# Ledger of designs, part 39: VHH binders against Type II restriction enzyme BgcI specificity subunit S.BcgI (bcgIB)

Target 1, 341 residues: Type II restriction enzyme BgcI specificity subunit S.BcgI (bcgIB), of Heyndrickxia coagulans (Weizmannia coagulans) (q07606)
Amino acid sequence: MNNLIKYSTFLISDLFDVVIGKTIDGNKAQRNENGTPYITRKATRNGFEFMIDGEKEKLYSGKLPVITIGNETSKPFVQEFHFFTGTKVNICIPKLDLNRNHLLYITTMIENATKMFSYSYTINSTRLKSLKILLPIKGEEPDWDYMNTYISKILSNMEKNFDVQQNDGVSDLRSLKDLSWSQFKMDEIFSINSGVRLTKADMKPGNIPFIGATDSNNGITEFTSSTNASFDGNVLGVNYNGSVVENFYHPYKAVFSDDVKRLKLKNYPNNKHVLLFMKVVILQQKVKYAYGYKFNATRMKEQIILLPTKADGTPDYEFMEQYMMRMENKVVGRTTEKEAD
Below, E stands for the ipSAE of ESMFold2; O stands for the ipSAE of OpenDDE; V2 stands for 0.75 times the mean of E and O plus 0.25 times the DockQ between their complexes.

## First folded at step 13 (VHH; framework vhh_8dlx_2)

Design d89 (from d79 with E99S E101S E109Q; at its last look DockQ between E and O 0.01; V2 from the best seeds 0.00; counts 0 for: pae O 15.5 > 2, grease 28.1 > 24.2, SAP .709 > .668, placed apart)
Fold by OpenDDE, look of step 13:
Structure d89 (fold): chain B 341 residues (1-341), chain A 124 residues (1-124)
Amino acid sequence: as target 1 above (341 residues)
Amino acid sequence: EVQLVESGGGVVQPGRSLRLSCAASGFTFSDYWMHWVRQAPGKGLEWIGEISHSGYTFYNPSLKSLVTISRDDSTNTLYLQMNSLRAEDTAIYYCATVSVSFDYSGSYQGMDVWGKGTLVTVSS
């Protein structure tokens, strides 16, 4: 069997009916250990707050299992029991007959769609419906059997026997300490392009992310149909105004504010892993600007960064890619196809 | 080589309909989200709409009533049907791809390709 599994993008709204919870005041709810789970936007404990007695008409008593996603935390959880929740919690009801394992796999992919690119990602119901996630495919359809088997093995603690370093595609096992680091100027490493000014008044509603100079939500401040010369994707957006030095990777097409620079690699294929590595490297410079040193476009170009280097003194992009790939594998817990059987 | 080629543009009278085509080659067309974008003379880019690999469509709200996007994966072709054309619809029309995928190793594969565009002129 081919050791490579292909992943494709799917829209959340294609896979799920998305509804919001009914209004309930958790602070006024009567706690009862023999009651019903109250699920909130909490990022831990599977969203569980406490057991309550609530009004029957406010109970989610529909199809199970489902995925709940807090609006502000964007943390997805699988729910297997009927529950109470609030208006800031999205309930994703599978359109197909999916089991717990399928949904667990999907939750991981939802997290990857958000957390991999930012520390926090706020998503409302509309944005959630439009969220694209990666799923393994067999032909043109999600590979449900693979997902089920994969999760089953993880739950059986088989993951403990799996060495992430031995995952397919990973060949570089060096640590950051094993490397030589050298100084490089930002403009030596990146092509740096400006965003374009677009005011809120000029924005029309749409589905294209607008990237502002914020420190959260992956830099997304609006969704618009108004595009301009900044329309770009697979790029690292770096703030030089506002929340300076903050930066986010954008695998999707977006419109960029004039306060955001678009960075692409000059001497290596532009890709997620290397750019995410660079994200971290760039963020390390934030402390420099926190105490009155002004960050601007010129200084950005001249900013010195430390990068792993090869023996010939060039940046070790391959290492960066492999390193981030290993990190991703740890988070996702990917196994080989042959081991999934 | 990955390529998108738009066709079907030309001069058309107001009130008429026009169907544009975009021929894809060099990649697995059925795996990718496809977009239509236009640029009017002296104006910025305007997003028209997109279609998923499964045929799900999103449209610019300003254009939704006048356009329909479809795809034929058997012929690797994207379509834009435009109805009731107006002078303000005069533009270069582009098709484009946006896709993110991963292999099993976690290697990122991003694709963002644009066609050269086809000119549509609406004139009496």
Scores: ipSAE 0.000, ipTM 0.205, lowest interface PAE 15.5, mean pLDDT 82
Fold by ESMFold2, look of step 13:
Structure d89 (fold): chain B 341 residues (1-341), chain A 124 residues (1-124)
Amino acid sequence: as target 1 above (341 residues)
Amino acid sequence: EVQLVESGGGVVQPGRSLRLSCAASGFTFSDYWMHWVRQAPGKGLEWIGEISHSGYTFYNPSLKSLVTISRDDSTNTLYLQMNSLRAEDTAIYYCATVSVSFDYSGSYQGMDVWGKGTLVTVSS
């Protein structure tokens, strides 16, 4: 016997303490690659502008994760690191110990709620506190386990065709500067496959990620049960429109918008580590396509990237894999250290 | 503080050459790809070209024969050499980079860094 999922509305102020971030003016922000994230009211790139040095007293150093949402843009983002804010950035601090998955579910519901109002709807802390969102319930309370399980299942499905493990077999410890590098066309390295148009009106609700041309949330813009010829996994999704050349690795099966190209390696087994290396080398091309060098299918195929090479001049995929495994091991070790303390 | 500062602009006669500089500070310049972009009066931005951390150059095909990009990693300076200048080359010229790190995280977030630009006016 299976019950239907029941829903009710909840006020943001019942779930969160809402505060305005302590402003650092963008014109006064001192950029520093090794600094702290600067989160503004922009509707893209997770609200992220650049890294800065800032006054300790202006740092959001409280409970994590939290949601940020800019007044004018009304776009919610989950933040998992401490940050500085620009002008008019709301910080929604959960009253309960909620995890990233709970907040991802809630950001979707905030977006849905704000879309229901007129075009002129702007959000400020007062309106945000009074905003009602639709959440699944158990009895009269939010069903936190359902929300977590729903997002966890989607994320788990995203990863189950992918063997994610800490690898003790890293033997290549060369730095990037000790390598030979050569030029390669994208078309030499990748098979490049288009997404397929699927409008929101044609989507059915479900648990399959839909990948759009955004710069946040790993490219996920919807969850659907609808599929088409773009249904694919273990690929790099590279934006063709929207946030051009922004890209994300998708270990899981997903449906891809016609604004996103799916890239797979031609001459090496697809794997997470090589594709994450490729993510960075592709992003190095962002400036030209963002600013006056119009993107098209020919330019994507002909785009030159630099890759590490073996002595015979072919790509050193094993190095790329081992390098990113080293980076993953640092992250896994850091996470294990924190949880063990 | 990450900064890019262009210099070397000014008024030049048609047919002459001009070399622009971009002084970089606050980051490891030698690790980054650098770009030149321009904006003529009343026009949109036009990408001129780029130079990789390894010194490889790539140019907008429409400008390829007129420009040369170089870098000096010892002085953290990017250069744009322009030859046989024409009135249509009148523009504000910007240098830029994208700051993307090779670290393993669940989210790769980069930053775009631009200079303030230097004006080049090609006039008789």
Scores: ipSAE 0.207, ipTM 0.625, lowest interface PAE 4.9, mean pLDDT 78
ESMFold2 (binder alone), look of step 13: mean pLDDT 80; pTM 0.804

## First folded at step 14 (VHH; framework vhh_8dlx_2)

Design k1 (at its last look DockQ between E and O 0.24; V2 from the best seeds 0.00; counts 0 for: pae E 4.2 > 2, grease 28.9 > 24.2)
Fold by OpenDDE, look of step 14:
Structure k1 (fold): chain B 341 residues (1-341), chain A 122 residues (1-122)
Amino acid sequence: as target 1 above (341 residues)
Amino acid sequence: EVQLVESGGGVVQPGRSLRLSCAASGFTFSDYAMHWVRQAPGKGLEWIGNIYWSGYTFYNPSLKSLVTISRDDSTNTLYLQMNSLRAEDTAIYYCATVETEFDSGYEGMDVWGKGTLVTVSS
């Protein structure tokens, strides 16, 4: 689909009113689980720090959804709820009536635009306003329908496999610190299979996610009807080119680029929770490869990772699963509480 | 705010040793693997090594014999011990981490310090 889409450059200031948050001291804020989200410069969890009770005057209660961007992290997040934040967080308010999907697409483009800059690049409000991003166009205007459809497809594929149900049967309450950890080669833990080269020219439009070596959108770069030997699901896709070491779990069937390796567990049933645990473990190696150490297929196989182990020295897959179930339950609990409010 | 601050750099003679420090703040230091990287003049970034929360270390094979990484979780400090320094070791040295939260399942971003300059010269 991307081969047929034209892109153009847009200024953030053309698309958004950019404001900053009101000063709130998160350290002094009263935490309340039934309160309001406090969004910070955090680069994870959608910027979410904790729920707080705050002064109404400090609340962002304007148009929703919006994009928040921390000055130092430059990480954009879509916010769908009113929130507290600080002066070091930019709030991008759409000038048009954009929905969540539009903003999600834009966040990806913002991230792409900022990647060109060193980690030292701080995006203050002024720089953010002048930031240029690439968007698909219809004529000379952003193609909002395309963006919406694109994101909808991604989300639909993800949601179909995302069981928001509370995991039952959590019995392992050990912390990560309570465990013994051992070294394992990735090749010992995973069956590693390559993707297959599929050029854009050979790609036909369709509904099958194509997984490229990107660091966004769960690795999905295209949708295609073209399948090949890489057609696979319930797999961890790990980039060994492009955004190296980045990886995403794919509960759905997808086609994989030759720049992506498909990882499946060798000695444990392939499942979401363990693979998500592994995702995090693998990401711990990102810095190694980001800063001058070349990542290739051979090195991937030989890459050492630390995993929790049982007394017999084998990986504790059960723990991994239980741990991620617990984490999921926590996230779901938070989501349900938010929806109830 | 997540912050890393390197210190201990300076001018040192060849054959000498130097210990660099990295002070971490704004996150639970003990839960994260920490890395050292360097950039020599006119060269790209080079990964030196890392240390896990368990204390387990990995090193660039090319530098393994020359460096030791350690950490003190009580003081949120990362260390890089360098021995037998050479002119080729002249570089800006950075500490870094991948801010990945197990609790959320969300991937974070790479965080690094501003770096400390080490100059090895006779």
Scores: ipSAE 0.224, ipTM 0.653, lowest interface PAE 1.6, mean pLDDT 84
Fold by ESMFold2, look of step 14:
Structure k1 (fold): chain B 341 residues (1-341), chain A 122 residues (1-122)
Amino acid sequence: as target 1 above (341 residues)
Amino acid sequence: EVQLVESGGGVVQPGRSLRLSCAASGFTFSDYAMHWVRQAPGKGLEWIGNIYWSGYTFYNPSLKSLVTISRDDSTNTLYLQMNSLRAEDTAIYYCATVETEFDSGYEGMDVWGKGTLVTVSS
């Protein structure tokens, strides 16, 4: 009896109609906070620049959701609202009625396919239509239920954590500037464990996230059934090659590339909020590591971070937890207001 | 919108001192570490140092004795004091920060000023 998930490759043109968006030049875009999203080829913030007013003839008003991907950046994003586009933005319009979760899974696979080529490889409409991605199958068709269920589980785990922390008696309202801060070596605060190299040739398709040195998709670059000594969870994954110092919290189990370190707290129980505080503190040093220091295993252990302290000079983990719970509550409040609106 | 604007550059004689300013707007300045970076003609970008919201500073070891970074949170202004300037300090000087958000899954966004030119010449 064989319970293995089977995989096959699919051409983008088999799944999507690919068109170039009708360009509105950024200098001609009339900004309006009550307008319509302006999507460009930028590699961050879901491609979003700002809201604009534009001519209806230039609006992408077709089927939703869709994937946008810029020629030079090759970063795929799911768009759930109608939008205007900047220059060289491809729109991948599903031939079937696919939901957000299906497209989120597919964006990860597009990024995997792009990473298989050199960084100088750019995507235009012709190359995008010929791009092959790996998807799970049931019979001869993509297994849409599997993809939806997998993404739903990941999202559900994130939402449950927010629910547990919402309105849990946050009482520490001090601002960061009002605290005592001290310097700590990373090695004093974290156990720092290497990932293990797992090449694409050695990967078998599966449902376990593979964490690479990327700046998007919560660090997920592949899905695999292959495991190794890096299999771990409830950690902060910190890049030291590729997109250096980018880092993501992983409540779920994953396999980690040898370009990513797994960090766990030495002297406090791991939890989402303290690790997310640490994420922010590490990211604030990004410019330093981009232009001042090589970031590798030895240098990471020796790097200094500033943390808030109690009167006895030890890290104030309770404050860090409270602070990030407060920030989480602010985000959940924004989401609730948007849904009601 | 998040904005950083450098000022105070110009022509200065060797051995003199110069203070650069970086005016910040569009974010809570007191919550962010601020950086100075420079680029000399024909060279790559060189990190000078940073200053945290707490006032702690870190410097590129090669420049530590020559520069001082400070901030004034009441005016949202970052400063770079440079002393004993040499011809090799001729560069465009930038201030920078990393916008970070609580939302997981997004990278921090780099924010840079447009730069201010410092020319050290007799």
Scores: ipSAE 0.283, ipTM 0.712, lowest interface PAE 4.2, mean pLDDT 79
ESMFold2 (binder alone), look of step 14: mean pLDDT 79; pTM 0.800

Design k2 (at its last look DockQ between E and O 0.45; V2 from the best seeds 0.00; counts 0 for: pae E 4.4 > 2, grease 26.7 > 24.2)
Fold by OpenDDE, look of step 14:
Structure k2 (fold): chain B 341 residues (1-341), chain A 122 residues (1-122)
Amino acid sequence: as target 1 above (341 residues)
Amino acid sequence: EVQLVESGGGVVQPGRSLRLSCAASGFTFSDYAMHWVRQAPGKGLEWIGNIYWSGYTFYNPSLKSLVTISRDDSTNTLYLQMNSLRAEDTAIYYCATVTTTFDSGYTSMDVWGKGTLVTVSS
């Protein structure tokens, strides 16, 4: 008997107290690995920017867990730790004692609700409060047990797929300073392919991410069912117009704007860790192109980047991969330690 | 607090040399590439060059002045040596960085100093 789950509409304000973050001057914040998470309006990494030491008065130290949602990105994230944030981030504090799984379910419903609105829809606190989301119900109340079970199942499946074993193979413990670095042209390292112009008028609604030259939301500006020659995945998208030099790794298939270049490794299998390493390397050039040096396709190809090298002078892709794996493990370890505390 | 503070600017005669300094604080200086940028009166910002954590330097090929960028990680200081200064080198000079590292979660923060004025005049 396929027990048809019934859904009902709930206002965010019925479920949450919505407050805004306190202003924190990022320039005044001191980065500290042992500090407190700084959550921003970023659409990725759960809104996490970096760990900081900040003024205690600016800290969100209230009820946990909560949902943060940036005004511009409208992307909701569950926060399980006290954090610093800004005025452009809404903090949704549950009125009930909800757990992480409940909030994760709700974040999905928030995302679904906001997708129905034009990508230009900015969610301020007022709009957020009036946002209606669909939730499963038991009687007239949200079915919290269902939500919890549902999310638990998803997480369990993800964990099974998350080959934690792949992270167990860290053997290279060298620091960046321990390496030999060499200069490379980007076209020596990457195959660089252009996106394709796709106007909004030509876009049909769909589920395929469209990557524009933005500095947020992992580059995703639209979702479309329209595909073209730029349809690609496992690629680093680099902006050469708009938010110049900003770049995002796309493990999924996406369509790319003509303002975005698709970078793939020429002499090494494309993978998350190496491409993320490259992301950082490329971002080191941001100042160069942000202020007076035009970033065009030709210059991109000829751009010199510094990479760790092997004894034979070739890029040390293995190191890059191992290094980023270590970094990822470190982040995961921190999360686990905080859960134990 | 993340901060960059430029110093060493002033009035100099053409043909002279000047060394600018940038004192960095509030972040692990040695992990970041550092940049020099200048803005001449009535002109846009011009990228001068940068230095990586490894010591490698890159310069704007359009620069007519002889410049050398160096760093001292022990003192968290960035340097810009300028030689044979010309009137055209008159500008506010800024040090800047993007605080994106391999362990920073791929987020970037642009950090700029307040700048130091260099006036080249006979």
Scores: ipSAE 0.277, ipTM 0.697, lowest interface PAE 1.3, mean pLDDT 85
Fold by ESMFold2, look of step 14:
Structure k2 (fold): chain B 341 residues (1-341), chain A 122 residues (1-122)
Amino acid sequence: as target 1 above (341 residues)
Amino acid sequence: EVQLVESGGGVVQPGRSLRLSCAASGFTFSDYAMHWVRQAPGKGLEWIGNIYWSGYTFYNPSLKSLVTISRDDSTNTLYLQMNSLRAEDTAIYYCATVTTTFDSGYTSMDVWGKGTLVTVSS
């Protein structure tokens, strides 16, 4: 990676044609698991609600990939398949022939730009068109190769971890309801390490993901060349502040904000599938910590979570791994057509 | 549409008991922990407790002896039993959840009811 990368600002309207999707109202959307993606203005799940049947005239059937971003939520997502939209969903259609990686980089920079101008910034089509984003340049033009290479590196690291943990051998099909569950302190299960403060003013641009206390984009809020003692990988990053207890798995190395704790398993090989199971378990605490029960490092260590157990009362990490492999197969299409559909 | 609807609030005399209900729809209720939260007039939100899909309950230590949380997965209903009510228990009571599935690629979605008012007065 070239640590002499220069940056400049670009208007969204110079890079994209911005249109509003043709609305299918959410309460009128007919679910069909064999249908077409329904993209709303929600700030999570890539904007994806569920699959629907819809009127062909309302389908976004144009150029792909594109970016969707909801007016009020201001969370951009890359879409690689044609889709229907809910209310007030902007579609940013690249003027150039850009690929998924270019758009993934740009979504990060859109979030940075909206955060920098106002914490409570709400976006609409006019504001989106006028939004300036910071992009790496080569000469006076965006450095598309740099953006592609940077995202490719991140994706390659994620795919490498996925390939190493291929899901072919799923044999445990038990339902969650039929398991034995026991209480564990977080500190019994995880080593918990603090992030380290790195302010925007001290942050130099680069290609290392910086993990903040956000609820989207896998926790990535910036890309930097700056490192500190928080530089770490193959961890679950759990928000201490901001979107408290929201959390993401990071197979790649990153720098972590002091608003995010890095968690690793104490008594089992640290792997994607167990950590993703833990992600969902930890998220069950979100309402408690959002209101009236303050979260801090001591409280995180002492937080009780429920985990499935083996007959000897220890956590059933093998089940957790098997379960998440099964769920991943269903999503990625590694299961049978009937099971996946 | 994911929805939570509280009911059972009203005016009640001190020392009495009251049971609140929360009807859930639009998601697989039995897969999620459910929470109760309250807000007294002029005060901040106070977490009361939760109940997991396994039936385990956890309570705010300051309220543990005063309340019982239960769920009926066959009717998708969450309950809050409150006993020996005091004027201090006057509040809007909310049910809430985070509807994250056990798979990769989904993020959390916060869901709150509109609340039900409980007034404890003579």
Scores: ipSAE 0.292, ipTM 0.705, lowest interface PAE 4.4, mean pLDDT 80
ESMFold2 (binder alone), look of step 14: mean pLDDT 81; pTM 0.810

Design k3 (at its last look DockQ between E and O 0.40; V2 from the best seeds 0.00; counts 0 for: pae E 4.8 > 2, unsure alone 64.5 < 65, grease 26.6 > 24.2)
Fold by OpenDDE, look of step 14:
Structure k3 (fold): chain B 341 residues (1-341), chain A 123 residues (1-123)
Amino acid sequence: as target 1 above (341 residues)
Amino acid sequence: EVQLVESGGGVVQPGRSLRLSCAASGFTFSDYAMHWVRQAPGKGLEWIGNIYWSGYTFYNPSLKSLVTISRDDSTNTLYLQMNSLRAEDTAIYYCATVETEFDSSGYEGMDVWGKGTLVTVSS
């Protein structure tokens, strides 16, 4: 019985109290690693800029978790810690007792709602309050259990394959500038396989992630029990339609839309760190394809990328791996590698 | 805050040369590929070229104007040298990049654009 999930529209103001952050006096704010997160309009890193010491009066110390939405960027992030922020960041405080998963679901719906207006829609506090989002319902109320379960499934699927390998043993400390770089064709580095068209009508509900040509949620647009020839894992999914050039690493098994290409390394074992490095490399081409060239399958294969190389001219996959390990360690706070300014 | 600020635009005569600059701030400039894009009046955005952290450059083959892209990582500055300018080169010129940051989910990209600088080629 295809339990068709019913959706209804909800106003942000019905679900959240929306407040604006307090201006931090830049002259009084000092970076402190042991301080408090400073959240800005940044579209990445959950809005996090750096840790600061600030005036207690400017601290958001209210209910947690909350959603922050920067003006202009319209990117929503779930915040689970008290933080400093500015006047250009909206803080959405749940009226109900919602958990992280609920808010993550809602952030996705916010993003979807704003994308529809993306051509000219700047979200200010007033507009945000009036923003309508679609949520699954049970009766007349949001189905919080469904949302929680949905997000849990996504996270579980991501974690099962995310071998948090204790990246013990960074030994390569070279910077990008210390390396020799060479040109490679995408087809030389990757096996490139197409996704397969799977319509909504043909899609049965299930637990397998379906990867579409989106720029969010790690590319996951649906969960299905339907599999096809695109069923694959430990792969880099690259969009060649829709949000072109956007790409995501999928450690888990997934089904891929025909708008997504599956990239695997030809001459090196596929792994998280190398493929994430490649993700970054590919993203460097985004501007080119956004405004200069159409990103299609043929051009993808012929696309030249720059990679670090060994003395023998082959790609330095080991460096790539180590580099990304360093980055990961930095984010997780395992190593204070001083960014060599 | 990540910022790109273009400068050097203005009115120039055909056949002349012009050098544009893009000042970058708020991110590790030296780690990113940088792009030049332009928009002529009534036309869409056109990719001009880019320069990688390694110094490799790529250019749009459709460009009729002679362009050279360079960078100075010590000053966080991107350059666009344009020679033999024509009326068709009249446009707003933008510098752009995709900033990438690593988080718990991996690397994410953020598009960064300058406000642009106007170049008018007229006799």
Scores: ipSAE 0.052, ipTM 0.571, lowest interface PAE 3.0, mean pLDDT 84
Fold by ESMFold2, look of step 14:
Structure k3 (fold): chain B 341 residues (1-341), chain A 123 residues (1-123)
Amino acid sequence: as target 1 above (341 residues)
Amino acid sequence: EVQLVESGGGVVQPGRSLRLSCAASGFTFSDYAMHWVRQAPGKGLEWIGNIYWSGYTFYNPSLKSLVTISRDDSTNTLYLQMNSLRAEDTAIYYCATVETEFDSSGYEGMDVWGKGTLVTVSS
């Protein structure tokens, strides 16, 4: 006898009160680094622009956490602090006392549901209220404990591979400008493997991340129990459709959409720090592919990236590893200092 | 915060040269690849090329012989040199970069654009 989880659909209006934030136009926002977060319709950086002073009556000062989602972008973000909003920002306020993990689960399900919107369908509060999402249930109600535990497990696995302790043993302190750089075809550096189509009809809810061609949530668009030939881990997932060139490192096993390529190093052990360095190098070409070139399987293999090199002209993977270990140490130091307060 | 400001646009005669500048502030300029993009009236955006912190440049093949991109990391300035300008080079010229951050939550790099500078090539 196994422990089967039942699922049901819920309207957003079953779970949330949806309101439009009181607008402060960006050109009229008074920037103040000691002020209050300014959340806009942008699809990145958790919707955050900068800190501002604003009229107190325009502040969202209600229940937290909440979900913000801008019109046109349809990208949901969890907000854990009070904030001001720009134009056309929806605020989804939970009717129940939900935590960050509950809302992270729900944002993933919102993104899944909204990928069906066409160019002519802009989210507004009415359409958002009518959006249906699939959630696990206990009886007829959402199983909040299951969702919390599930997200905690996913986040814990990502943190273990990130290594929150400082990486001692960093000995290479060279800056990027101190290095020799050479051109390499991506096909010289990576084994590039296709994802495999998994339709919603074939997808059962579960605990395996499904990686789609998005620009947020580490590429995770759903959680499934379904697998296929794309089931893989310790790879860089690079979009060639949807949010093209966006890419994420996946230390965990996942299923990959046919719009995402899995990249592994050919000539070096697959290493999280080297792959995270590669993530940045690939992202540096984003503007090129947004406005100049199609990015598909053939073009991906032939694309040129610049990498640091050793004296013999081969890629300096040890430098790439050392550099990212150094960057990780800076983040860990900042996080540890903040937690100590 | 991150800011890019283009300058050097204006009206020029066909066959002449023009150098555009992009002043950068609010980030460590020397760590970023920088791009030039243009938009002709009524047309979509067209990528011109980029330059890495190493000085390596890549160009749109259709424009490669017409333009040179350079950078001066000591003044945080990106340059676009255009030679033998033609009427079809009339456009708004933008500089851009991708602000990339380490992010265990899966956040993407953020696109940063200047406001653009207008170049009009006219007899």
Scores: ipSAE 0.243, ipTM 0.685, lowest interface PAE 4.8, mean pLDDT 79
ESMFold2 (binder alone), look of step 14: mean pLDDT 79; pTM 0.792

